# Ledger of designs, part 47: VH-VL binders against q9y8t7

Target 1, 261 residues: q9y8t7
Amino acid sequence: MRDSFLQKAIASAKDRTSLLEEIAGNCSPKPGRPSLSSSIREWVYRVGGAVIAEYKRCSPSAGAISTLDPVSYVQATRDASAAYSVLTEPNWFCGSIELIPYFARYKPVLAKDFIVSETQIRIAACMGASAALLIMEALTPRELQELAAAASRYGVEVLVETPDASHAVEASRLAPGSIIGVNSRDLKTLRVDYEAMLREVSKAREQLPGEVILVAESGIDSPDKALKAFKAGAQAILVGTAFMKNPQLREKILAELLQIP
Key: E = the ipSAE of ESMFold2; O = the ipSAE of OpenDDE; V2 = 0.75 times the mean of E and O plus 0.25 times the DockQ between their complexes.

## First folded at step 15 (VH-VL; framework fv_zagotenemab)

Design j5 (at its last look DockQ between E and O 0.71; V2 from the best seeds 0.76)
Fold by OpenDDE, look of step 15:
Structure j5 (fold): chain C 261 residues (1-261), chain A 123 residues (1-123), chain B 112 residues (1-112)
Amino acid sequence: as target 1 above (261 residues)
Amino acid sequence: EVQLVQSGAEVKKPGESLKISCKGSGYTFTDYWIEWVRQMPGKGLEWMGEIDPDDDYTKYEKNFKGQVTISADKSISTAYLQWSSLKASDTAMYYCARGTHWDSSPEYAFDIWGQGTLVTVSS
Amino acid sequence: EIVLTQSPGTLSLSPGERATLSCRSSQSLEFDEGYTYLHWYQQKPGQAPRLLIYKVSNRFSGIPDRFSGSGSGTDFTLTISRLEPEDFAVYYCMQGYHYPLTFGGGTKVEIK
């Protein structure tokens, strides 16, 4: 049997756990971290949508995406971003948990990794993360519940990444109060399906309670695509590679949002 | 030799069911995707969908979703494309192809093709 | 979906001539990845397609040197430096990264 990327990523995450335990033993979650959900809601109220700017240096298939450093990235994106998503997975995304404190100075930070243990969440919290990513397809329902509960204990919000509307609804039940994301990336093939994401976002929005924050994740590289995601029912969009390559895209997205009466 | 061999030509009537096959050989069948591509007479290539024979994961183009079923039997290195009820508009050449993964070479390409199965649907 | 537009629809040339085929994408194919998964296929009359070029400019195994690919972003080109009799066929570009996977409409290279 050929292992999928997700399986490999999970295995890697598990392997890193031992090392993380050493770090986790000496840290405690920082109080007073800003709320990701609150920030998103503020932006929705203000301009009709929120942008989560993702800092991602590498991808599994492409290697290095951009040489843009965190300082330059923040400078280019902070005025039009509700939050930052920071890749902390080191092997495929060239991420680091040490990036979190820097971004956390400016905006709520979503720690984005293949989280399979409470330790990862605790460390993220210690670093100043406001939220942590849970990938539904990487976890059993029980694991999802347990990790969501752990996050709550550390004052960390959870963004549950889901592949479709049905899973989005399930995620909202398994992890109440969580932010729900619909991913444009097929985690089996690692291909992008933006259209499917839009459809599923729409379906999810129809089924989810109004207070549940819905995020369209990735696959957005134009103001038009961003607008469509918002129209589909997403309160926020997570934009990664497009911002890494063209940080000014955020301004264009914001400009479009501001034109909406 | 790496190859995909498809089942023979089919002549059917509207409303009939059909299942055509694509058998792989010369490689580990579960290490690659099977892609299905339609080519209507005198027209271009249309991606229909794909399957990972290893775990039967499938992905369809939206216009083919619900119209056809892609399946596989990895025990005999065979993939299938089937219709529950054929339409005249289903008349076309159908190709299966080997689809490579993101971490294969070449990446995300159809590197091996079956010879095609001609399906003719007429009253 | 990503629409690939190929031009011209038909290219009439003689053996020995240079063929230049264009494939235009409705959006950039280099988005989340550092690579562009734009491929070229050749389909001869009565035959199945075969892979010619993968990832814009890489010749697939067994493909003659006279075939080359280039391009970036939204504009891609397949070039046949000197047409051989066996090169008269239909050529398709395809993007293999964004669902749904899509082919261009094809360019028929025919004998003048």
Scores: ipSAE 0.859, ipTM 0.937, lowest interface PAE 0.5, mean pLDDT 94
Fold by ESMFold2, look of step 15:
Structure j5 (fold): chain C 261 residues (1-261), chain A 123 residues (1-123), chain B 112 residues (1-112)
Amino acid sequence: as target 1 above (261 residues)
Amino acid sequence: EVQLVQSGAEVKKPGESLKISCKGSGYTFTDYWIEWVRQMPGKGLEWMGEIDPDDDYTKYEKNFKGQVTISADKSISTAYLQWSSLKASDTAMYYCARGTHWDSSPEYAFDIWGQGTLVTVSS
Amino acid sequence: EIVLTQSPGTLSLSPGERATLSCRSSQSLEFDEGYTYLHWYQQKPGQAPRLLIYKVSNRFSGIPDRFSGSGSGTDFTLTISRLEPEDFAVYYCMQGYHYPLTFGGGTKVEIK
């Protein structure tokens, strides 16, 4: 028998949470954290779409990724970004909760990790995160509901990451008011299926109320792919570190956004 | 010795069903994907789809989805490719291959291939 | 879908000559500055394909050092430094990262 990457990541997250509870004490969520959903809606209104810029230093499939320090990354990307998605998972993504403050000063931060405990949500908010990632495939329906309720109590928005439109609709039911993501990365194989993601975003847009924010995640590595994701019905895209550092690609994304009705 | 051994050649008529097999030996069958590849006469290689035998998770290329069924029986280390109704255009050589995962060298490659099963569909 | 275009379609050479085979991808196979999952396979007449090169430039176990791979981004090359009689075959590139997995159309290396 072999554990999947997702199974290993969940087990690691449970271990990490136990240690954090021992060390972190009773910190309180940082006041004045901006709203992720409000920032996305503002960009959609003014430009036609929103970019969530991901900061990650490693990935399971690619290993170490050449990237800037957090301050330099923000300086290079903030004019094109509605928000930051900050990897806090240390083992495969080389992340840390200590990264959050570097970004949260400037933009709403989505804490991106394998969240299995409300302690993770509270600590992310203590560091300044505006939102937390919940991976639907990692949680039972009850766990998703409970973590979303906990996030609400801490004043933390939720992005629920889903593999397809049927799960997106279910996630909206289980966690009302959440931001819904459709992820092109297959969490079992770690391969990318961009074309399937486009189809599922379109299906989800048709089935969900217009006020539900849809985010297209992973595999958006060119301006053409960004435009197609917005045309399929995503209000935001989550774009990787290497792509966001390229000035010409960033400028092309902005130009493509202005062409969206 | 790591091997994939496929079932023998098949001659069928349009409309008939068929199930061909790919048996793995010399390795832990559930640690790898099984990939299916079609080669039409005189043509190149086409990926059809894959299965993780550990949990039966499958992915299909769009033109094969709904046209074939990929399955596995991990208790006997065997994967299958199945048609419910063959067409003359299904005439081809069909290979199975062992697909590696992202964390095992040679990552995402097909490192061991079966000998192929020739399927001939003619009226 | 990522299209891999191989050239030339046919390469007619004599034993001892150097063969250079090209594979071009419809989009970059480099993502997040990580590994590129571009692989090369050899298929001799009447035989199953066999893996030669994985991740652009790594020789698979048992593959002679006359086979080498190179490239980045969208452009990849398989080189056979001195052709042996057993090297006359069809060669395919494949990308293994993006669904659907795709092969190039092949380059046939044949005796002149």
Scores: ipSAE 0.703, ipTM 0.863, lowest interface PAE 1.3, mean pLDDT 90
ESMFold2 (binder alone), look of step 15: mean pLDDT 93; pTM 0.953

Design j6 (at its last look DockQ between E and O 0.79; V2 from the best seeds 0.76)
Fold by OpenDDE, look of step 15:
Structure j6 (fold): chain C 261 residues (1-261), chain A 123 residues (1-123), chain B 112 residues (1-112)
Amino acid sequence: as target 1 above (261 residues)
Amino acid sequence: EVQLVQSGAEVKKPGESLKISCKGSGYTFTDYWIEWVRQMPGKGLEWMGEIDPDDDYTKYEKNFKGQVTISADKSISTAYLQWSSLKASDTAMYYCARGTYWDSSPEYAFDIWGQGTLVTVSS
Amino acid sequence: EIVLTQSPGTLSLSPGERATLSCRSSYSLEFDEGYTYLHWYQQKPGQAPRLLIYKVSNRFSGIPDRFSGSGSGTDFTLTISRLEPEDFAVYYCMQGYHYPLTFGGGTKVEIK
């Protein structure tokens, strides 16, 4: 029986946990980390939406997405991004936790990995991450609660990635105060469903308390798609591959946002 | 030989229920998805949805969501497409196909097709 | 959804001639991973479709070398260098990465 990608990713994450513990030792979270939620809210207030720029070097099926280095990426995205999402998963995404400190100098950083242990959150915090990703489909409700609580202890915000509106609502209950994300990517097939995401974002927005930050995750590669996500009810969009290929896309998105009365 | 064999042609009336089948052989049934494709008379191909027979995870095209049910019985390497209440507009050829996964070759393609099941719905 | 538009709707040719079929996508199919999951299927009259070309330009197993695929972004082409009698069929392009999965409207290659 073939394991799904998510299963493989989780297994890998579990394996890496012991190694991470060995590498990081008894690190302590860095103080004074900027808030992801605050940054998003600021951008929403200012321009009507926030962009989380994701730095992703590889993907499971493609290998290398872009050779764009972190410096060049930041230079291209810094002025128009509310935060950075940094892939730290090394096997499929060519990520590294060591990337976090660099990006954290400029913007709040979302540590994006398949987080299955408190150790991963602790280390992310030590590296300067403002937030950590929890994938609802990868965790039991209890695990989600526990990891969210752990994140809180380390002063790390949580972005809970969910597949749909119903799970978004559940996530908000399981992890109060968390940022809720709706993923356009089907984690079973790894295909993208942007339209479904929009529908679910809209549904989620109707059901979630107004103070809950809703993020449309991935599947956005144009200003039009970005605007639709915002119109659907997302306060922020997470854009990865599109920015890796064309960092200037952010400026175009911003330009469109600024035209909205 | 890798193949998908579908159940025979169906002649039904509006309002009747129907369940057609697609049986895989020659490969590990749970290693691939089963895709359902509709082809109305004289028309093109329309993706309806898919199922992972391993865990029964399903994905539907929005117009077919709630209109049909895709299911599978991996114990007998069989996938199903069913209607609770047929409409005349459901008259079409229905194909099942083997859907390859992201880590398969070819990726994200329908590499094996059933012979099709003709469903005719008329008063 | 990603709309695939195939042209022409019908292509009338004689055996031995070159066939060029177009598939245009409403969105760029240069997907996140750098691969383009644009495929071509052949459907002969009264038969089920069969996979012909996968990922723009790769011939599926058993497909003759007279079939070739090319293209990038939003424009894709299936070429049959020399039509054989058995090649007269309907050809569909399909994208297999974005939900919903979508097919083109098809191009019928018929005998002149």
Scores: ipSAE 0.842, ipTM 0.927, lowest interface PAE 0.5, mean pLDDT 94
Fold by ESMFold2, look of step 15:
Structure j6 (fold): chain C 261 residues (1-261), chain A 123 residues (1-123), chain B 112 residues (1-112)
Amino acid sequence: as target 1 above (261 residues)
Amino acid sequence: EVQLVQSGAEVKKPGESLKISCKGSGYTFTDYWIEWVRQMPGKGLEWMGEIDPDDDYTKYEKNFKGQVTISADKSISTAYLQWSSLKASDTAMYYCARGTYWDSSPEYAFDIWGQGTLVTVSS
Amino acid sequence: EIVLTQSPGTLSLSPGERATLSCRSSYSLEFDEGYTYLHWYQQKPGQAPRLLIYKVSNRFSGIPDRFSGSGSGTDFTLTISRLEPEDFAVYYCMQGYHYPLTFGGGTKVEIK
């Protein structure tokens, strides 16, 4: 049987987690971590939408990405970002949990990885993360529920990444109170389907209670794509390489948001 | 030699069903996508959809979704394009092509093409 | 959906002349995750298409060096430095990263 990228990433995460459980033992989540959901809601109230700026040094398809160091990236982006999404996966994204503190002193941090155990969530919180990513396609329903419950015990919010509206609704039931993401990237082919993502965001918005925060992920690399995602019903967008390549793009996105009635 | 060999030309009437085939040889069939491309008479190329023969994962272009079925039988290294009820507007040349993965050159390109299957649908 | 607009629709030239074919994308093809996955195909009359250039400027195996590709962002070019008789064909650009995969409308290079 030929393994997909997701299957390889899950296997790698299990190996990394086994070592982390052996080494990390006793660390406690940092107190006073800010709320990701509260920051998103504040930006939505004040501006009409929220930007989660992603820090990513590599990708599976391209390897190394042209990037800024963490300090320079924060300097360029913090005034217009509701939060940071920090890749901690080391093999395909060149991430590390050690990156989290550079961002957490300024904004809520979403730890972005292939999370398969509560140890990963606890360690991210030890480093200052406010939220952790759970990939619905990587987890059974029971695993999702258990990891979300563990996150709650550590005072860590969850963003559940889903491929479509029906999964978004199921994720909201399995992990009540979580932030729900709709991802434009096909995890099998690694291609992007932005227009399908817009349709699925719109469907999810219609089916989810208004208080559920909906995030549009991947493929949002221009102000007009950001505006369309917000109009489709997302309260936040997750913007990666566009910010990494052009940190000043945020001003253009904010200008577009301010023109929403 | 790496090849994709398609089934022969078809002449059909509206409402009839049809299943055309694309057989791969000279390579590991399950290591690559199979892409389907339509070319209407005198017109350009249109992507219809794709399948990973290893696990039957499929993607369709929106106007073809629900209009055709893409499938594969990896035991005989063959992909299929199928209509349950043909329309006259389905008259076209249909190509299969081999697509590569993100980590294999030429990345996301169609490097090997079948010879095409001409489908004619007329009253 | 990413629309690829090719120009000119028809290019009438003689053997030995230089051909310059344009492909313009409705959105930038400098994707956030990697290289630009813009490809060029050649289709001779009565034949299947064949891959010519991949990822903007990489010549596929067996393609003569008179074929070259260039461009970035939204604007891409296929150049045939000196046309040979076998080069009179239709040329298509394609983007392979964003669903749905899309082809340009084609440029027919024909004998003047």
Scores: ipSAE 0.652, ipTM 0.847, lowest interface PAE 1.3, mean pLDDT 89
ESMFold2 (binder alone), look of step 15: mean pLDDT 92; pTM 0.950

Design j7 (at its last look DockQ between E and O 0.74; V2 from the best seeds 0.73)
Fold by OpenDDE, look of step 15:
Structure j7 (fold): chain C 261 residues (1-261), chain A 123 residues (1-123), chain B 112 residues (1-112)
Amino acid sequence: as target 1 above (261 residues)
Amino acid sequence: EVQLVQSGAEVKKPGESLKISCKGSGYTFTDYWIEWVRQMPGKGLEWMGEIDPDDDYTKYEKNFKGQVTISADKSISTAYLQWSSLKASDTAMYYCARGTYWDSSPEYAFDIWGQGTLVTVSS
Amino acid sequence: EIVLTQSPGTLSLSPGERATLSCRSSQSLEFDEGYTWLHWYQQKPGQAPRLLIYKVSNRFSGIPDRFSGSGSGTDFTLTISRLEPEDFAVYYCMQGYHYPLTFGGGTKVEIK
């Protein structure tokens, strides 16, 4: 039987857990971390939408994406980003948990990994993360609830990544107060389905309570696509590869947002 | 030899159901996806959808979603494409193809094709 | 969806001539840097398609070196340096990374 990417990623995450425990020791979450949700809401209020800029150095399918260093990335994205998403998964995404403190100096940080343990959330919090990613497809409902609860104990917000509107609604029930994301990436094939994401975002927005923050995740590489996501009902968009390749895209997205009456 | 062998030509009437098959051999059937492609007479290729025979995960093109069902029986290395109610507009050649995975070489390509199944739907 | 536009629709050439086929994408296919899953298929009359070029410029197994692929972003080209009689067929480009997977409309290379 062939293991899926997600299975491999989860296995890797589990293997890393013991190492993380050794590295982090008895760290405690840093106080005074900015709120991801608050930042998103502020941007929605101000300009009609929020951009979460993702720092991702590698991907499973393409390997290295960009050599852009964190400093240059921040310089290019800081002014028009509500938050940073930082890949911390080291094997597939060339991420590092140690990147979080740097980005956290500027914006709320979403620690993005295949989180399967409370330890990962704790360590992310210790590093200064404002939020942590929970992938619904990687977790049982019980695990999702437990990890969301753990995050709450550490003062970490949760972004639950979901594949569709139905799961988005379920996620909002399993993890109250969480930010809900709809992923354009098919985690089975690792292909991108932007159109499906838009449809599901729209459906999700129709079903979710108004206070729930909905995020369109990935698959956005143009201002037009960004606007469509916002029009579909997303309060925020998470943009990774496109920003790594062209950080100035952010300015173009913002420019379009500002033109919306 | 790696190959996909499809079931024979079908002549059907509108409203009838149909299930055509695609059998893989010469490789581990569950290591690759099965892709279905439609080619209407004198027209180009249209991707219909795909299935992972290992866990029956499916993905459809939106116009084919709900119109056809893709399934597989990995125990006999066979994938299926079926209609509950055929239309005249379903008249076409249908190809199955082996879809490579993200970690395969080549990636995301259809490297092996069945010979095609001609489906004719007429009153 | 990503629309692939192939041109010309028909290319009439003689054996021995050079064939240049174009495939244009409605959006960049280089979403992840360095990799573009744009492929070319050949379909001879009465036959199933076969993989010819994968990832823009790689010849699939058994494909003669007279076939080559190039391009980036939104513009891709299949070149047949010297047409052989068996090369007269329809050629399709396809992108295999963005759902839905899409093919170009095809270019028919026919004998003049």
Scores: ipSAE 0.852, ipTM 0.928, lowest interface PAE 0.5, mean pLDDT 94
Fold by ESMFold2, look of step 15:
Structure j7 (fold): chain C 261 residues (1-261), chain A 123 residues (1-123), chain B 112 residues (1-112)
Amino acid sequence: as target 1 above (261 residues)
Amino acid sequence: EVQLVQSGAEVKKPGESLKISCKGSGYTFTDYWIEWVRQMPGKGLEWMGEIDPDDDYTKYEKNFKGQVTISADKSISTAYLQWSSLKASDTAMYYCARGTYWDSSPEYAFDIWGQGTLVTVSS
Amino acid sequence: EIVLTQSPGTLSLSPGERATLSCRSSQSLEFDEGYTWLHWYQQKPGQAPRLLIYKVSNRFSGIPDRFSGSGSGTDFTLTISRLEPEDFAVYYCMQGYHYPLTFGGGTKVEIK
């Protein structure tokens, strides 16, 4: 049987974490890391929505996406971005924890990886990350709860990535106070289902308390798709490949945000 | 020779059930998806859904979800498309095709097609 | 849903002529994760479709070099450099990345 992409990514993350536990220093989370949730709420208040700009050099389905360096990416994107999502997974996304400082000096950083150990969360915070990704489909309910608790101890917020509204509601229960993402990408096929994601965001918004931040992830590659995600009830969108391919798309999405009712 | 062989033509009445088959040979059946495609008389091609026969993971186009069932029996290298209650509007040619994943060329394309199963539903 | 619009609906040509078939996507196929998963299929009368071109421009195994594909963004083209008698068929584009998977409406290439 072929292992799914998710199974391979989890196994790789466990191997990487085992090495990190052997060689990790006694680093402490950096002080003064800004709040991801506060930044999102500020943008929602001022302009009606928030953009999380993702730095991603590769993906499993696309391979190499862009050669744009972190400094150039930040210069092109920081004025209209509430936060950065920084891939730290090296095998399929060409990421590294060493990328975090390039972004963290400017905006809150979400460390984006297949997180299976609190060591990954602590080290991300040592590098300056404000938040960490937890993938609900990669974790048992107990593991999700334990990692969210560990993140809290390190002063790290959590974004829980979920496939649909039912899981979004459950994630909010298992990890109270977390930011909740709805991802349009099918983690087995790596295809995107943008229209299904819009429906699930809308359902999740109806079922979640208003103070829960809801993020639409993947497949948002145009101003029209950004507007529809916000109208469906997302407070933030996470945009990666489109920004890596065309950083000027940010200006077009911002113009769409200024027209949100 | 890599091939997909579908079951023969069917003539049915509205309300009857039907299960048509798609048997793969000449390759490792569980290494590929099976895709189902409808072609209405005189019309183009419509994707209906897919199955990974290795673990029975399925995806459906929204208008077919709940209207048909896609399944597979990997022990005999066979995928199935079935209706519990046929409608006259189900009259069409139904193709199965072999699909690949993101990590196998030709990525996300349908490289081998069955010969088709003509289903005729009339009152 | 990604709508693929093919033009012309029918292309009437003689053997030896060049055929140019257009496929236009309702959304860019470039800004949603890397490679463009746009494919071309040929369907002869009474037969199942067969794959010609995958990922815009890659000729599938066994496909003659008179078939080529090009394009980016929303606009894609299948070219048959010199039509042979066996090339008179219906041609479909398909995008294989966004759910639901979608086909264009087809272009019938027929003898004039």
Scores: ipSAE 0.609, ipTM 0.831, lowest interface PAE 1.6, mean pLDDT 89
ESMFold2 (binder alone), look of step 15: mean pLDDT 91; pTM 0.944

